VH-VL binders against eRF1 methyltransferase catalytic subunit MTQ2 (MTQ2). Designs and how they scored, part 4

Target 1, 221 residues: eRF1 methyltransferase catalytic subunit MTQ2 (MTQ2), of Saccharomyces cerevisiae (q03920)
Amino acid sequence: MLPTPYVKCDYDKVYEPAEDSFLILDCLEKEHDFLKQKFGNRLAIVCEIGSGSGIVTTFLMQNKIIPQENSIHLAVDINPWALEATLDTAKLNSCKSSFLEVIQADLNSSIRNNQVDVLIFNPPYVPAECVPDVPGSREEADQWLDLALLGGKDGMAITDKLLRQLEQILSPDGVAYILFCARNKPKEVIKRFVDTYKWNVKLIETRKAGWEVLSVYSFTR
Key: E = the ipSAE of ESMFold2; O = the ipSAE of OpenDDE; V2 = 0.75 times the mean of E and O plus 0.25 times the DockQ between their complexes.

## First folded at step 1 (VH-VL)

Design g4 (framework fv_gimsilumab; at its last look DockQ between E and O 0.03; V2 from the best seeds 0.00; counts 0 for: pae E 14.9 > 2, placed apart)
Fold by ESMFold2, look of step 2:
Structure g4 (fold): chain C 221 residues (1-221), chain A 123 residues (1-123), chain B 107 residues (1-107)
Amino acid sequence: as target 1 above (221 residues)
Amino acid sequence: EVQLVESGGGLVQPGGSLRLSCAASGFTFSSYWMHWLRQVPGKGPVWVSRINSDGSSTTYADSVRGRFTISRDNANNTLFLQMNSLRADDTALYFCARVSYYDSSGYLYFDYWGQGTPVTVSS
Amino acid sequence: EIVLTQSPVTLSVSPGERVTLSCRASQSVGSYLAWYQQKLGQGPRLLIYGASTRATDIPARFSGSGSETEFTLTISSLQSEDFAVYYCQQYYSWPLTFGQGTKLEIK
């Protein structure tokens, strides 16, 4: 049972850790031995898209889930408040900041070079009529939170965009961990993805969170 | 014996303001996400606004965004809806309702509702 | 947005009857559907969530079934206290929407 990071940030502007966040932490702990086997003798590039409060990236660093001390952790978010929160959370848990970089970007716009060894994505998975616009200013707090939550038709608008680009993001030995809810119809999504690519997709863990069923899948070549 | 009691409704002219209150009892108010909904007679309810348990996150229906403000006072177990720039199509019976789940989406089913407070906007 | 259509709009029934109310969604909502009862002068009361799960303290005569686009609420032996308007609500996607209601009237 690895310790959960202490999180301190303004939840008016940044998504508060919830059952989806904690499911991802548990999946990463479960995958510790697998990740050690793949990356234990080399530096790894670890990327979280949608870092939010920074709880996931900090958990990885704090508990050395990726064992090489000089491995590079990238935290990507379009929300500038989330980037500040990620740095603050890492500092509050005594993580060495020289190996954490925060990047303001939409999705993966600066991460298409086949260099990411471990990708973690907790997408905006809630079904909605449309995906919200990116706020016009950093002071529009409730619109930043909607952007973190609302995933358009079937909750898959943002996740489908990432999946189309996954081949270009991951290194040859890379692994991605992506969260879904039951409303996303993940088995159908996985079937479409595998029909397009010859990848291994594995269910890591599923969890009932109230009326919702959440699941995390790993994607490897 | 969960109870939600709305108050503060009334008759106002277009462009006017009202502040609705919802007094909560029989549960730990500060642990729950709270919602406002409204209902025109003969129609189903329509969602209006949501606030999380500590008041740090709020969300609004497009029809009221910029005009309505949801807030809460956890010390006094009270939910509020400040309604400004009222229009005739804001005329409805207004309800507060609760959801117990901690998922930050907040868009679930409503296990307890108040009796409603009427708001009429007319000249 | 997802439109919920309830039928019939009005039912005239007697105590003791078995009644079945219908709710049809304009697209699949899985099992993310709730049913409410609303009596005159009162707020809605949650009956069923998850399409078929009875809420706390709801009598066993109320049951829900269905999935995807077609849902029913059944009252196995109607009691005099059950005359009300019944609403379905989807919580599959934003915005959350309700049906127009089915009114149960005493014959």
Scores: ipSAE 0.000, ipTM 0.482, lowest interface PAE 14.9, mean pLDDT 84
Fold by OpenDDE, look of step 2:
Structure g4 (fold): chain C 221 residues (1-221), chain A 123 residues (1-123), chain B 107 residues (1-107)
Amino acid sequence: as target 1 above (221 residues)
Amino acid sequence: EVQLVESGGGLVQPGGSLRLSCAASGFTFSSYWMHWLRQVPGKGPVWVSRINSDGSSTTYADSVRGRFTISRDNANNTLFLQMNSLRADDTALYFCARVSYYDSSGYLYFDYWGQGTPVTVSS
Amino acid sequence: EIVLTQSPVTLSVSPGERVTLSCRASQSVGSYLAWYQQKLGQGPRLLIYGASTRATDIPARFSGSGSETEFTLTISSLQSEDFAVYYCQQYYSWPLTFGQGTKLEIK
C-alpha cells in the first residue's frame, strides 16, 4: 500500500478528503503498473480537475505514479483556496522532483486540446436542484465548498460537461479516470461510450461507502 | 455562421473511385468529430463513417469497411472520404455532418449538415 | 440495430394546424433521440436532441416529447416554411439509425 499524503488545508474552505478521494488513490495504485508501462518512457502531462486539498495530485507526485520525473502535473480548480491547499500539500510532502502547476479555471478551459495524457476527475456528484454559482469573492468560503459537492440534476451536470470535452482534452494515447456514484447512473454513460462512441471503458474500483456506492472508470480512445 | 460544403461527387462506373471533400467554416474544425452519411432519395439518412477531432480514430459502417477511408486536414478545415471499389448500391447523396460534442455530453446527434454531393455508380 | 418507425408516412396539412409526428423505436433508447427537418435540396436541420431539448435558433412551435420507445414531435401551429420531411434518429447504441421520415405536404 502506497502512503497517503499528509494534507494541509483549511477544511472550512476546501473539501476534506473523503471516501471518494481515497477511492481515487486506491484506483491509481491499482493502475500503477499500467501507467508505468504506458508512460514510463515519455514525458507525460498529468492533470487533475478539481484538485481540492491536493491529496490526489500529491499522491501522484510523491509515489511517482507517472515514472518520468520531468512529467508535468497540472492541478486545476475553480476554488482559489484549493489551489493554495494543493501547493501547501505538495510542499508538505516534499514533492520537489516533479513540476507542478496550479491553475484556476473552470474544468479544462485553460488547457490546450489533446495534451493531457492522464486525467483524474473527482467531480461534484451529489444531486442537487442546481449547480451553485461561482462565488464572487474568496471570502465566501462556504459557497466554495458547495461547488465541490453539488452536481446538479442527478449529480451529473459537471461530469457531463467534462464528458463532452473528454475527447478533445486527452492526448491520442491519453487515459481518464472518472469517479461516479450510483445515483449518477454510470452504466448509461459507459454504455454510450462503449457501444456508440467505441471508447474503451474499464471499471477500476468500486466501493460502498455508507449508503453510497462509488466507482472509478478509466476511459481511453 | 457554421457552414459545411461537400464536393467531389459525380458519375462513376462500378469498381471506380471517387474522393469527396467537405469544406468547413465558421467554427473550430479541429475541435469536432465529423461524420459522413448518405441518403437515397425518399429514404432516411444512413451513417457511413466518422472521424474524431485529431483523426486518430475512425469508424466505418460494415457496408463500406475496407473500401472507404475517412480523413481530415485540420489545417485546411477539410474532411475527406476516399471511396474505392464503388458499387451500384453506393449511389446516394453524401453529406458531411458535425457532431455537437460540446452540447450533448458526447451525444451523437448532428447539429450541422452540408447540402450534400451526389454520387452515382452506374455502368 | 435499432429500428425507428415513423408515422404517418405522409401527412397533408394546412398552415395553422397542429401537427403531431410519431417515432417508435424497436427497443428502448432512453432519451437519446433527435429530430431533423429536411427541405428539398437541403441537408437535414437539427430540431430536437435529447428527445425534448430544442436546438439553437429553432422556433418555439417545435417541441419534442417521449422516452424509451415512443417519441413525438409536435408543431403547435404549422407555418408555410415547415413543409418538409422530418426524421428521427437514435444515438443510444451503435449503429446510429434514422427513421424512414414523415413528409408534411400542403393540403
Scores: ipSAE 0.000, ipTM 0.525, lowest interface PAE 11.5, mean pLDDT 90
Fold by ESMFold2-Fast, scan of step 1:
Structure g4 (fold): chain C 221 residues (1-221), chain A 123 residues (1-123), chain B 107 residues (1-107)
Amino acid sequence: as target 1 above (221 residues)
Amino acid sequence: EVQLVESGGGLVQPGGSLRLSCAASGFTFSSYWMHWLRQVPGKGPVWVSRINSDGSSTTYADSVRGRFTISRDNANNTLFLQMNSLRADDTALYFCARVSYYDSSGYLYFDYWGQGTPVTVSS
Amino acid sequence: EIVLTQSPVTLSVSPGERVTLSCRASQSVGSYLAWYQQKLGQGPRLLIYGASTRATDIPARFSGSGSETEFTLTISSLQSEDFAVYYCQQYYSWPLTFGQGTKLEIK
C-alpha cells in the first residue's frame, strides 16, 4: 500500500535491499497507526541501526509514520558508504534533510540515555565463524559489505550486543523492531531475553523468503 | 537443460594471470547469484567468490581477495573470474555454480555446477 | 569453521544393496545441510538440501535424514550409476564448508 522508496547506490559497498528490508517496511506499515498514536503528539526520536541504503529510514520519513514536525530521524552505520547512500536515498525521495541526522558509529558507541523512542535494526544475521573486522580503509569496499551480512556465532553476535544494551537505549515507552532469520533461533533468544529483562516481546510478522524464514519482533517494557 | 560450461584454465607460472569463463544456458542467467568454487582432487570443494544478479555486488574468500575479480556479462550469459598474482596453492579445478535464491547473501547450497576447468600454478 | 566429517571414507558395495553414508558436523547446523554426488570428470550434482528434501529430478531411492550434528544419506537399492563420491555441505554458518567425501566403489 505505502510507496517503497527509490534506491540507487553502489551495492558492492552497501547492503542491497532484499526480502528482509521489504519485510521491515511491511511491518512498519502494519504498525503505522500504533506508532502514530503513541508518538504523533510529542517529539520522538527514531533510530535505525545499520541503515545501509537508507531504504527503511527513508520509508519512515517519506510516509510520515511519525509526523515530520515532531520527529528526529537518526541513521547509524559503521560503514561510511552506507551513510552517504542513506543521505542520497532520502534526497532522491524528496525527504527534508532537517529531519535526518547520519552518525558513523559502531554498536559499542551506543546511544545510551533512554532517549530512543523507535529503534529499527536489520542486523547482520548470517551465521559466520566470527564477525569481520572493521576495514582499515574506506577503499576496502567489499569488506564493508561483509560487515552488513556476517553476524558471527549463530548470526547473533551483533544482535546479542544490542539486546544487552536495549534497556539503556530505549525511552520508557520506546519500541524496538528487530529482524531475525530462523538460524538465529529467535524463539530461544526471545525466551532468554524475557527471562532476563522481563520485557514484552511480540511477533509482528513471519515470512518465508526462498528457503529462509524471516521474522520481525517488537520489544517493549 | 540448465548448463554451465567453464573454460580458460591452464598451466601458469607463479605470479601469472588467467581469466576463467563460464557459459550459462537453459535459464534466465540475469536472475541468479553466481559463484566460483575450487577443488583439489581427492578433497571437497572450497568457496572462492560470488556475484549478485546484476553484477553490482561481489564478495571474495580471504585467500583470494585483492587478487581475483569476479564479473558477469548478462547480455551474453557469461560469468568471469580474473585471477592475478597466482600462487602454487591456487592450483585446483575451478567450478562455476548457481544458487536458486534471490537475496543479498547468496550463501546457500548450489543447485547446478559446471564440469570444472583445471588451473595449475607451477614453475 | 564448521568441520564436516564423513564416514566411511570408502565403501565397497554391490548393485541392489542398501547404502547409508554419514556426515557429522563439529557444531549444530540445524537442517542446513546438502548432499552432492560427484562422478569422475564431472562437477557435483545436488541430491538433497535442507537435510531431507530431494532436489529436482533426483530418484526416490535417495533420501536424507538427520538434524543438528548427525546426518545420513541413504540409497535404498544401489544402481550401477550410483558409484561416485558423495559430499555433504553445511550452509548454516559462513564460511561454507564441505565434508571430505565418501567414495562408493564396486565390490
Scores: ipSAE 0.006, ipTM 0.596, lowest interface PAE 9.1, mean pLDDT 86
ESMFold2 (binder alone), look of step 2: mean pLDDT 93; pTM 0.945

Design g5 (framework fv_gimsilumab)
Fold by ESMFold2-Fast, scan of step 1:
Structure g5 (fold): chain C 221 residues (1-221), chain A 122 residues (1-122), chain B 107 residues (1-107)
Amino acid sequence: as target 1 above (221 residues)
Amino acid sequence: EVQLVESGGGLVQPGGSLRLSCAASGFTFSNYWMHWLRQVPGKGPVWVSRINSDGSSTTYADSVRGRFTISRDNANNTLFLQMNSLRADDTALYFCARDEYSSGWFEAFDIWGQGTPVTVSS
Amino acid sequence: EIVLTQSPVTLSVSPGERVTLSCRASQSVSSNLAWYQQKLGQGPRLLIYGASTRATDIPARFSGSGSETEFTLTISSLQSEDFAVYYCQQYNDYPLTFGQGTKLEIK
């Protein structure tokens, strides 16, 4: 069992780690040997979209899932409080700042050069009538939290945006780990990627979390 | 040969209804997301609606939401668009289209039908 | 909704010329941009997707470039069958939207 990072941040402004976060940690621990074998012999770029508290990015760095001398970690979040939390969490767990870069961006940003070797995404997966607008100022803290949770119709609005960019984000041998809840109907997404786009999609783990059923899938070409 | 053939268009009064059909052949229809688009002569296409492979998820343009319903019959390789409460501004040539087949997630349209004309007039 | 603006609206050119068509998005669409050719009485034909990837059976003279908000379709040596209307389309966000078109006509 690999150690879970210590997290201390303001959960009124940043998504509090929950069962979805811990499922991702467990999936990455399961994939540790695979990722070390695949990327341990070269420089690898690891990117987390929606880093929130930074628990997942810190877990990867702290436990050297990709060896530290062979990896650069990018943490992306639209919420500026989440970026501060990510840096604080890494520092709290003795991770070196030289291996971590935080980027404030929407999914609709410039990381589409086929450079990302490992992508991790815990999307806003909760179905809602609409996706919240990006707050006009940093000080609208409560609105940033909703942006981390609400994924629009079927909970897929933000996940769909990422999936449409996946080919352009991932390196030729890259892998994406994406979390879904059952209400997102992940089987339809997997069917499209496997049957229509000819990607390899693998279920890493499924876990019941309250009334939700959560699953993490890996996507590779 | 991959082919899409639309039918069911025609002249209808404002407030009326039409059901469009799109017959697919030459590919495994149940593996593809499908769309309806419309086009007024001399203008660009306008996206109307999308349905996923098993019909469990649908999305609509704001202008047609609540009035139009997209559905599919995978056993008979047919896509449908039920159009209710038709308005003059729904007048257009209606196309069905298939999402592009690629190694990535794209909603570009690699196969289109010929279109079926819908005219809403009083 | 994301608005796509194409320029020029009409371009008069001679066969053999290099043609450049532009598409500007009101918001970033990453590389989620496709180009279509439409001839009279026909449905659109997919030329390029992912901003720069040629669709199946599309001649090498067609190329796409750009990202975010600025995109270009280039025809390196125009042939007589290339006179048509060209549309860009974004698939970054719903609703999916198309540009107003660029009409390519004989000079």
Scores: ipSAE 0.007, ipTM 0.473, lowest interface PAE 10.9, mean pLDDT 84

Design g6 (framework fv_gimsilumab)
Fold by ESMFold2-Fast, scan of step 1:
Structure g6 (fold): chain C 221 residues (1-221), chain A 123 residues (1-123), chain B 107 residues (1-107)
Amino acid sequence: as target 1 above (221 residues)
Amino acid sequence: EVQLVESGGGLVQPGGSLRLSCAASGFTFSSYWMHWLRQVPGKGPVWVSRISSDGSYTTYADSVRGRFTISRDNANNTLFLQMNSLRADDTALYFCARETYDYVWGSYLFDYWGQGTPVTVSS
Amino acid sequence: EIVLTQSPVTLSVSPGERVTLSCRASQSISSNLAWYQQKLGQGPRLLIYGASTRATDIPARFSGSGSETEFTLTISSLQSEDFAVYYCQQYNNWPPTFGQGTKLEIK
């Protein structure tokens, strides 16, 4: 039973932790021994895309899923309020700031170097007619929140971009944890990914959350 | 409106080198993975190499690994294939092709190809 | 590598006819099969992907079917512009591979 981080931030500007966040925490707890054994004896780079409040990154650091002296945590989000929240959440839970870096970036510009050992992604998975544009200023707080939720057709616009770049992002022995909702049709997505990239994809857990059915899959070469 | 135009092919002796170019227009070149394929007349295409949209990731067919280098110049919308240590069995028409972006993954599906540039390796 | 075998190698047909081209994979490729049309002096043109989904701007007379190891491309009413070589391609396993082609020629 690993402790859940305390979170205090402005939920008008930053995605509030919800059942999808808690499912990811539970999946990482389930994978704790695997990740610690795989990466605990060397320097590992852990990256969360769409860190939001920072609850997932903080959970990893606070519970030493990979020992702090052996890990660098990267939190990536296009929303500058989410990056501030991530730093504040880590601080609130007594995590060492020297092991955490925050990066403001979209998927096209930030992670390309085959150095990420553990990738976590809770994408904007809600189907929508179109994906919102990146806001022109920090002051457009409502638009930053929409970027965290709305995923375009079938809720896959952002996830699809990440999956296409996964070979470039992950180190040779890296692992990615990606959340889907049933409306994303993850079985079809996973089948096509496996058939195309010859990778190993494993269902970690499926959970009913209100009217949604959420699932987390691990991706390895 | 999407166009890919290859150039740089020619006749070379075994052991020689050639640099192929592919000029892209009509789309945001920097957003697409790009490929080189080759084809011997009367046979199907054979995949040679691919490069990620930013150039950081490259993959090669086993037959050309260590001899060919794929690269790109996103500022000038140009894809390159540097071919070294050429062999008679590298003789083919060489195509650049765009990996599909608008279908599920854009994975090894080639929605636009150039006209090809001929490479002949002969003594 | 996965080997794709196309049949027939050459098919002589008249405009207006329904034609069916076959592609067989050496092992299961699910539905991850594409069809291309290539005319003399040109690069291939993507017609079908996912075994049965038409690519953008491809006429409705082109249709694909099949799964696992057996696939077909059907042209329901052959037009004069359809005389070309047709290739199947798998993208299930790396490296991607193409068949040897089926040539459609005028009877």
Scores: ipSAE 0.006, ipTM 0.438, lowest interface PAE 13.4, mean pLDDT 83

Design g7 (framework fv_gimsilumab)
Fold by ESMFold2-Fast, scan of step 1:
Structure g7 (fold): chain C 221 residues (1-221), chain A 126 residues (1-126), chain B 107 residues (1-107)
Amino acid sequence: as target 1 above (221 residues)
Amino acid sequence: EVQLVESGGGLVQPGGSLRLSCAASGFTFSSYWMHWLRQVPGKGPVWVSRINSDGSSTTYADSVRGRFTISRDNANNTLFLQMNSLRADDTALYFCAKDTEYVYISGSYEFTVDYWGQGTPVTVSS
Amino acid sequence: EIVLTQSPVTLSVSPGERVTLSCRASQSVSSNLAWYQQKLGQGPRLLIYGASTRATDIPARFSGSGSETEFTLTISSLQSEDFAVYYCQQYNNWPLTFGQGTKLEIK
């Protein structure tokens, strides 16, 4: 079992690591040999969308899932507090800052160039009346938390947007790891995705986590 | 036999503090998420707060965020709710409740709260 | 937040009768709806979850049905111990919300 990163940040402003975060860590540990074999012998770009506290990005860096000298880590989040937390978490766990870049952006708008080799996404997956608007100021801390949790009707608004852009984001050899809850009806989503794009989708793990049943799927060409 | 026994309620002045406790027995406490809910007599229950199995993640209702803190002591099978800056509208019977056990049925999983305590009354008044 | 409206508010019935309680959601909750029974001086007891699945040790006379916005709890042959307040609860959207309750009382 690989070490879990230490996290110390303001959870009134940043999504607190929970069972969804820990499931992703376990899935990445399970995929470690696969990822190391596929990307360990060349420069690889690893991107986490919605990094939150930075626990997942830090886990990848501190445990060298892809050797440090062969990887560049990008952490993307619309919440500026999450980006600060990601940098602080990496520093707390002695990760080398020269291999980590944080980007404030909506989804992947800055990286649609077929360059991402490993993509990780823990989306806002909770069904809600609508997707919350981006807060008008950094100081509206409660509203930033809602952006991390609420995924609109069926909890799929943000995930559907990412899935439609996946072809433009991932390198030819790229892999994406995306988390779903049962209320998102992932089996039906994946059936439509495979029928439309002819990609390979694999279930990595399913886990009951309190109020949710969570699953992580890998997407490859 | 699952048992949840709340304590720590009482009469308190507006702006005051109370710490509620819940003693759990009859199940592996450290393996389950736990909840606090409250109820005004004659009305339905209202969810207050949730904590995961190891205490690393907590969630709060908007009305109590920043004032209440949920925590747990897995070594002693005890759940806590620290209530600060109490208001008249926090007056209620407070319940601790256990999250449901893992159940897989017909290609889906089901969950909600399955056992509640008897409640401890909190009255906020002058 | 999702509002759950229960009807009727109060129902006077005799033992042996079939009773049906309704719960209406302000927006779709799929099948992610639970039913609880609460007696005076006690916390609620889980009866049904997933709209239609009986919880452990719940008598067969209790059954649930419905989906999306319209749900029902049916007690096929009311027993004297069933006089209580019944609440529906959705777990499709956060925050968790409960209905206002239906009180079953002796006719």
Scores: ipSAE 0.000, ipTM 0.412, lowest interface PAE 17.9, mean pLDDT 84

Design g8 (framework fv_gimsilumab)
Fold by ESMFold2-Fast, scan of step 1:
Structure g8 (fold): chain C 221 residues (1-221), chain A 120 residues (1-120), chain B 107 residues (1-107)
Amino acid sequence: as target 1 above (221 residues)
Amino acid sequence: EVQLVESGGGLVQPGGSLRLSCAASGFTFSDYYMHWLRQVPGKGPVWVSRINSDGSSTTYADSVRGRFTISRDNANNTLFLQMNSLRADDTALYFCARGSDWLPYYFDYWGQGTPVTVSS
Amino acid sequence: EIVLTQSPVTLSVSPGERVTLSCRASQSVSDYLAWYQQKLGQGPRLLIYGASTRATDIPARFSGSGSETEFTLTISSLQSEDFAVYYCQQYYDWPLTFGQGTKLEIK
């Protein structure tokens, strides 16, 4: 088992690491040899969308899942408190800040250039009647947590938006790791990518978390 | 052979209620998302409501939210739409439709529709 | 709300002709677009989904193309039973929306 990063941040403003976060860590550890072989010999751009506390981005950097001399980490979150938490978490775990950039953005709006080699996404996957509105100011911080949890109709509103733009984000050799819950009906989404776009989609791991069954899939061309 | 048969439409006064039913056969009903759509003669269909396979999640068009309730009885392969506080602009032919198993937001099978007229 | 605009509104054609129907979205819907055929007194019939994939048992003369905001449905050799109204539908975002329809009339 590779060490789990220390996290210390205000969980009233930032999503607290939970079973979904830890499942992603375990999947990335399982994929370590694959990622090292694929990206260890060129400059790789690693992007986490919805970094939250920064636990996943920090795990990748701390454990050199892709060697630091060959990688740049981008942490994207619409919540400004999450970006500060990500920087603090990296620092707490002795990661070099020169290899980490934080970007405040909605999903991938700042990174549609076919340059992301490894994308990690723990989406708001909980079904709800609609996706919450982005708060009007940083100081409406009590509303930012709902954006991390509530994924709209069938929990797919945000994930579906990312998947539709995946081809514009990933480099030709890129891989995306995306978490789903069973209520998102990931098999139906995946059939689309296999049948329509000829994407190679692989189930990395499935785990029960409370009443949810969580799965992480890898997406490659 | 997949079949969807709607019933329960009729003439009702504004403010009244109707309950529509859709009898499904020829497939495992409990595996599919189901939808209600409506259509005014000469116009395109308008999506009204959706229910997932086990009935735990429902979604409604803004125009009917709070007035209509979609539900299902998987034991008897029946879909329902309870319509309350009906308005003149709810007048339409109402269709039951099955969401595709690939992605449940386009409709691979439709019924023939049941007419609902709201007038005084 | 994503608005779908179909053109032409009405098209008069003869059997055997190749016809092309257009559907334009007010914003990108990627390839989350379906096409339906509706005859008088009947519910719609699914023809195409995913912009270009033919539904089960749909004749090969029907084909779909396009992506993002511009889509077409083509009938390569029009048959008598093809005179109907055709609708496009997006399932990219909620609420699900349909075009206003294109009516194929006998010339």
Scores: ipSAE 0.000, ipTM 0.433, lowest interface PAE 15.3, mean pLDDT 83

Design g9 (framework fv_gimsilumab)
Fold by ESMFold2-Fast, scan of step 1:
Structure g9 (fold): chain C 221 residues (1-221), chain A 119 residues (1-119), chain B 107 residues (1-107)
Amino acid sequence: as target 1 above (221 residues)
Amino acid sequence: EVQLVESGGGLVQPGGSLRLSCAASGFTFSSYWMHWLRQVPGKGPVWVSRINTDGSTTTYADSVRGRFTISRDNANNTLFLQMNSLRADDTALYFCARDLWDSGYFDYWGQGTPVTVSS
Amino acid sequence: EIVLTQSPVTLSVSPGERVTLSCRASQSVSSYLAWYQQKLGQGPRLLIYYASTRATDIPARFSGSGSETEFTLTISSLQSEDFAVYYCQQYNYWPLTFGQGTKLEIK
């Protein structure tokens, strides 16, 4: 229902928006009233880890899911081409650059200071033999794309790391939106998380995408 | 039922190497993150390293980074710690411990294997 | 790194007594604190996680409480098998850190 951002970037170097991206947009649109009520009366820090093309961050800014006057958007990605794409996508859709900061970082060195009010993460969820190494230079463009897609043998290597660090990343009133595919066994993961941390985890939506089944969950204290 | 059994410790000279093993049984080893911790007699445990379920993600304490390598063999339910460039202050009892879902606390530990680095 | 300070360092007690052990964190660790029991020649045994949740097969006499920077482990009626060293551990921040321990000794 809300307009999808225009995206124009090199998909040989940056993850092309797909059904997982579009499910996240739809979930954020469904959560709009909740997020606006929760964070609309103060400055909120919104962070997308693995921004890729920038379609999700741009969607939030373009549609004022958190009002511009009340939000600062941080886009984090280890891939330098994704950061350039995120800036270009925001500009293409007339978003104000003063409200967007791009940060080149891996998850281990990302923001872990209890400051993030809204966290969005579309992880590399595809099961693979191992997680690819970070390329040694920008020029190894072919290697950067694999880093966005492959999540280790169970597809959970990066997601597991993020879930352990949520308390360190999220503000006391923060909320995280994380995407899973059925092969990640999200119901089992969520049960373990709730049993361990006693947080509130809510299924926002499940959607079939080809032969994959994708789900987005919200995490709050 | 759940058992973790460490081995491979011993006496080694400074600059030497040791490879520790942890044999796991009684649970689905490939479903757990695994950690190595060490303890000096009379002191609390100190975290050393961790590895995720498939071995693709590893993390090390600052004091051992670049010298130690954690790895796992899920087919044989075994966790390893390759220790290079050993120093006197690496002397400790070394434990493996399991971590469901990278929670950061450990429901089962092994009995420990002693490592002494001297002369 | 987060420093955990346990008190007392040693405590001499008799079976049947109520025992309280304290753990103080140098900064807030929320509720991400675990307690372990360690007997001579053995690895640690998990007693409590998430500050107050009792681990599997741990007797009801063990209880945990606290949050942020102040945590307590209570043994309501000390048994002979409870004489051991007790460690707290935070898992809110990396690196994971443990307290220096509290030793329970027979009076």
Scores: ipSAE 0.000, ipTM 0.426, lowest interface PAE 15.6, mean pLDDT 83

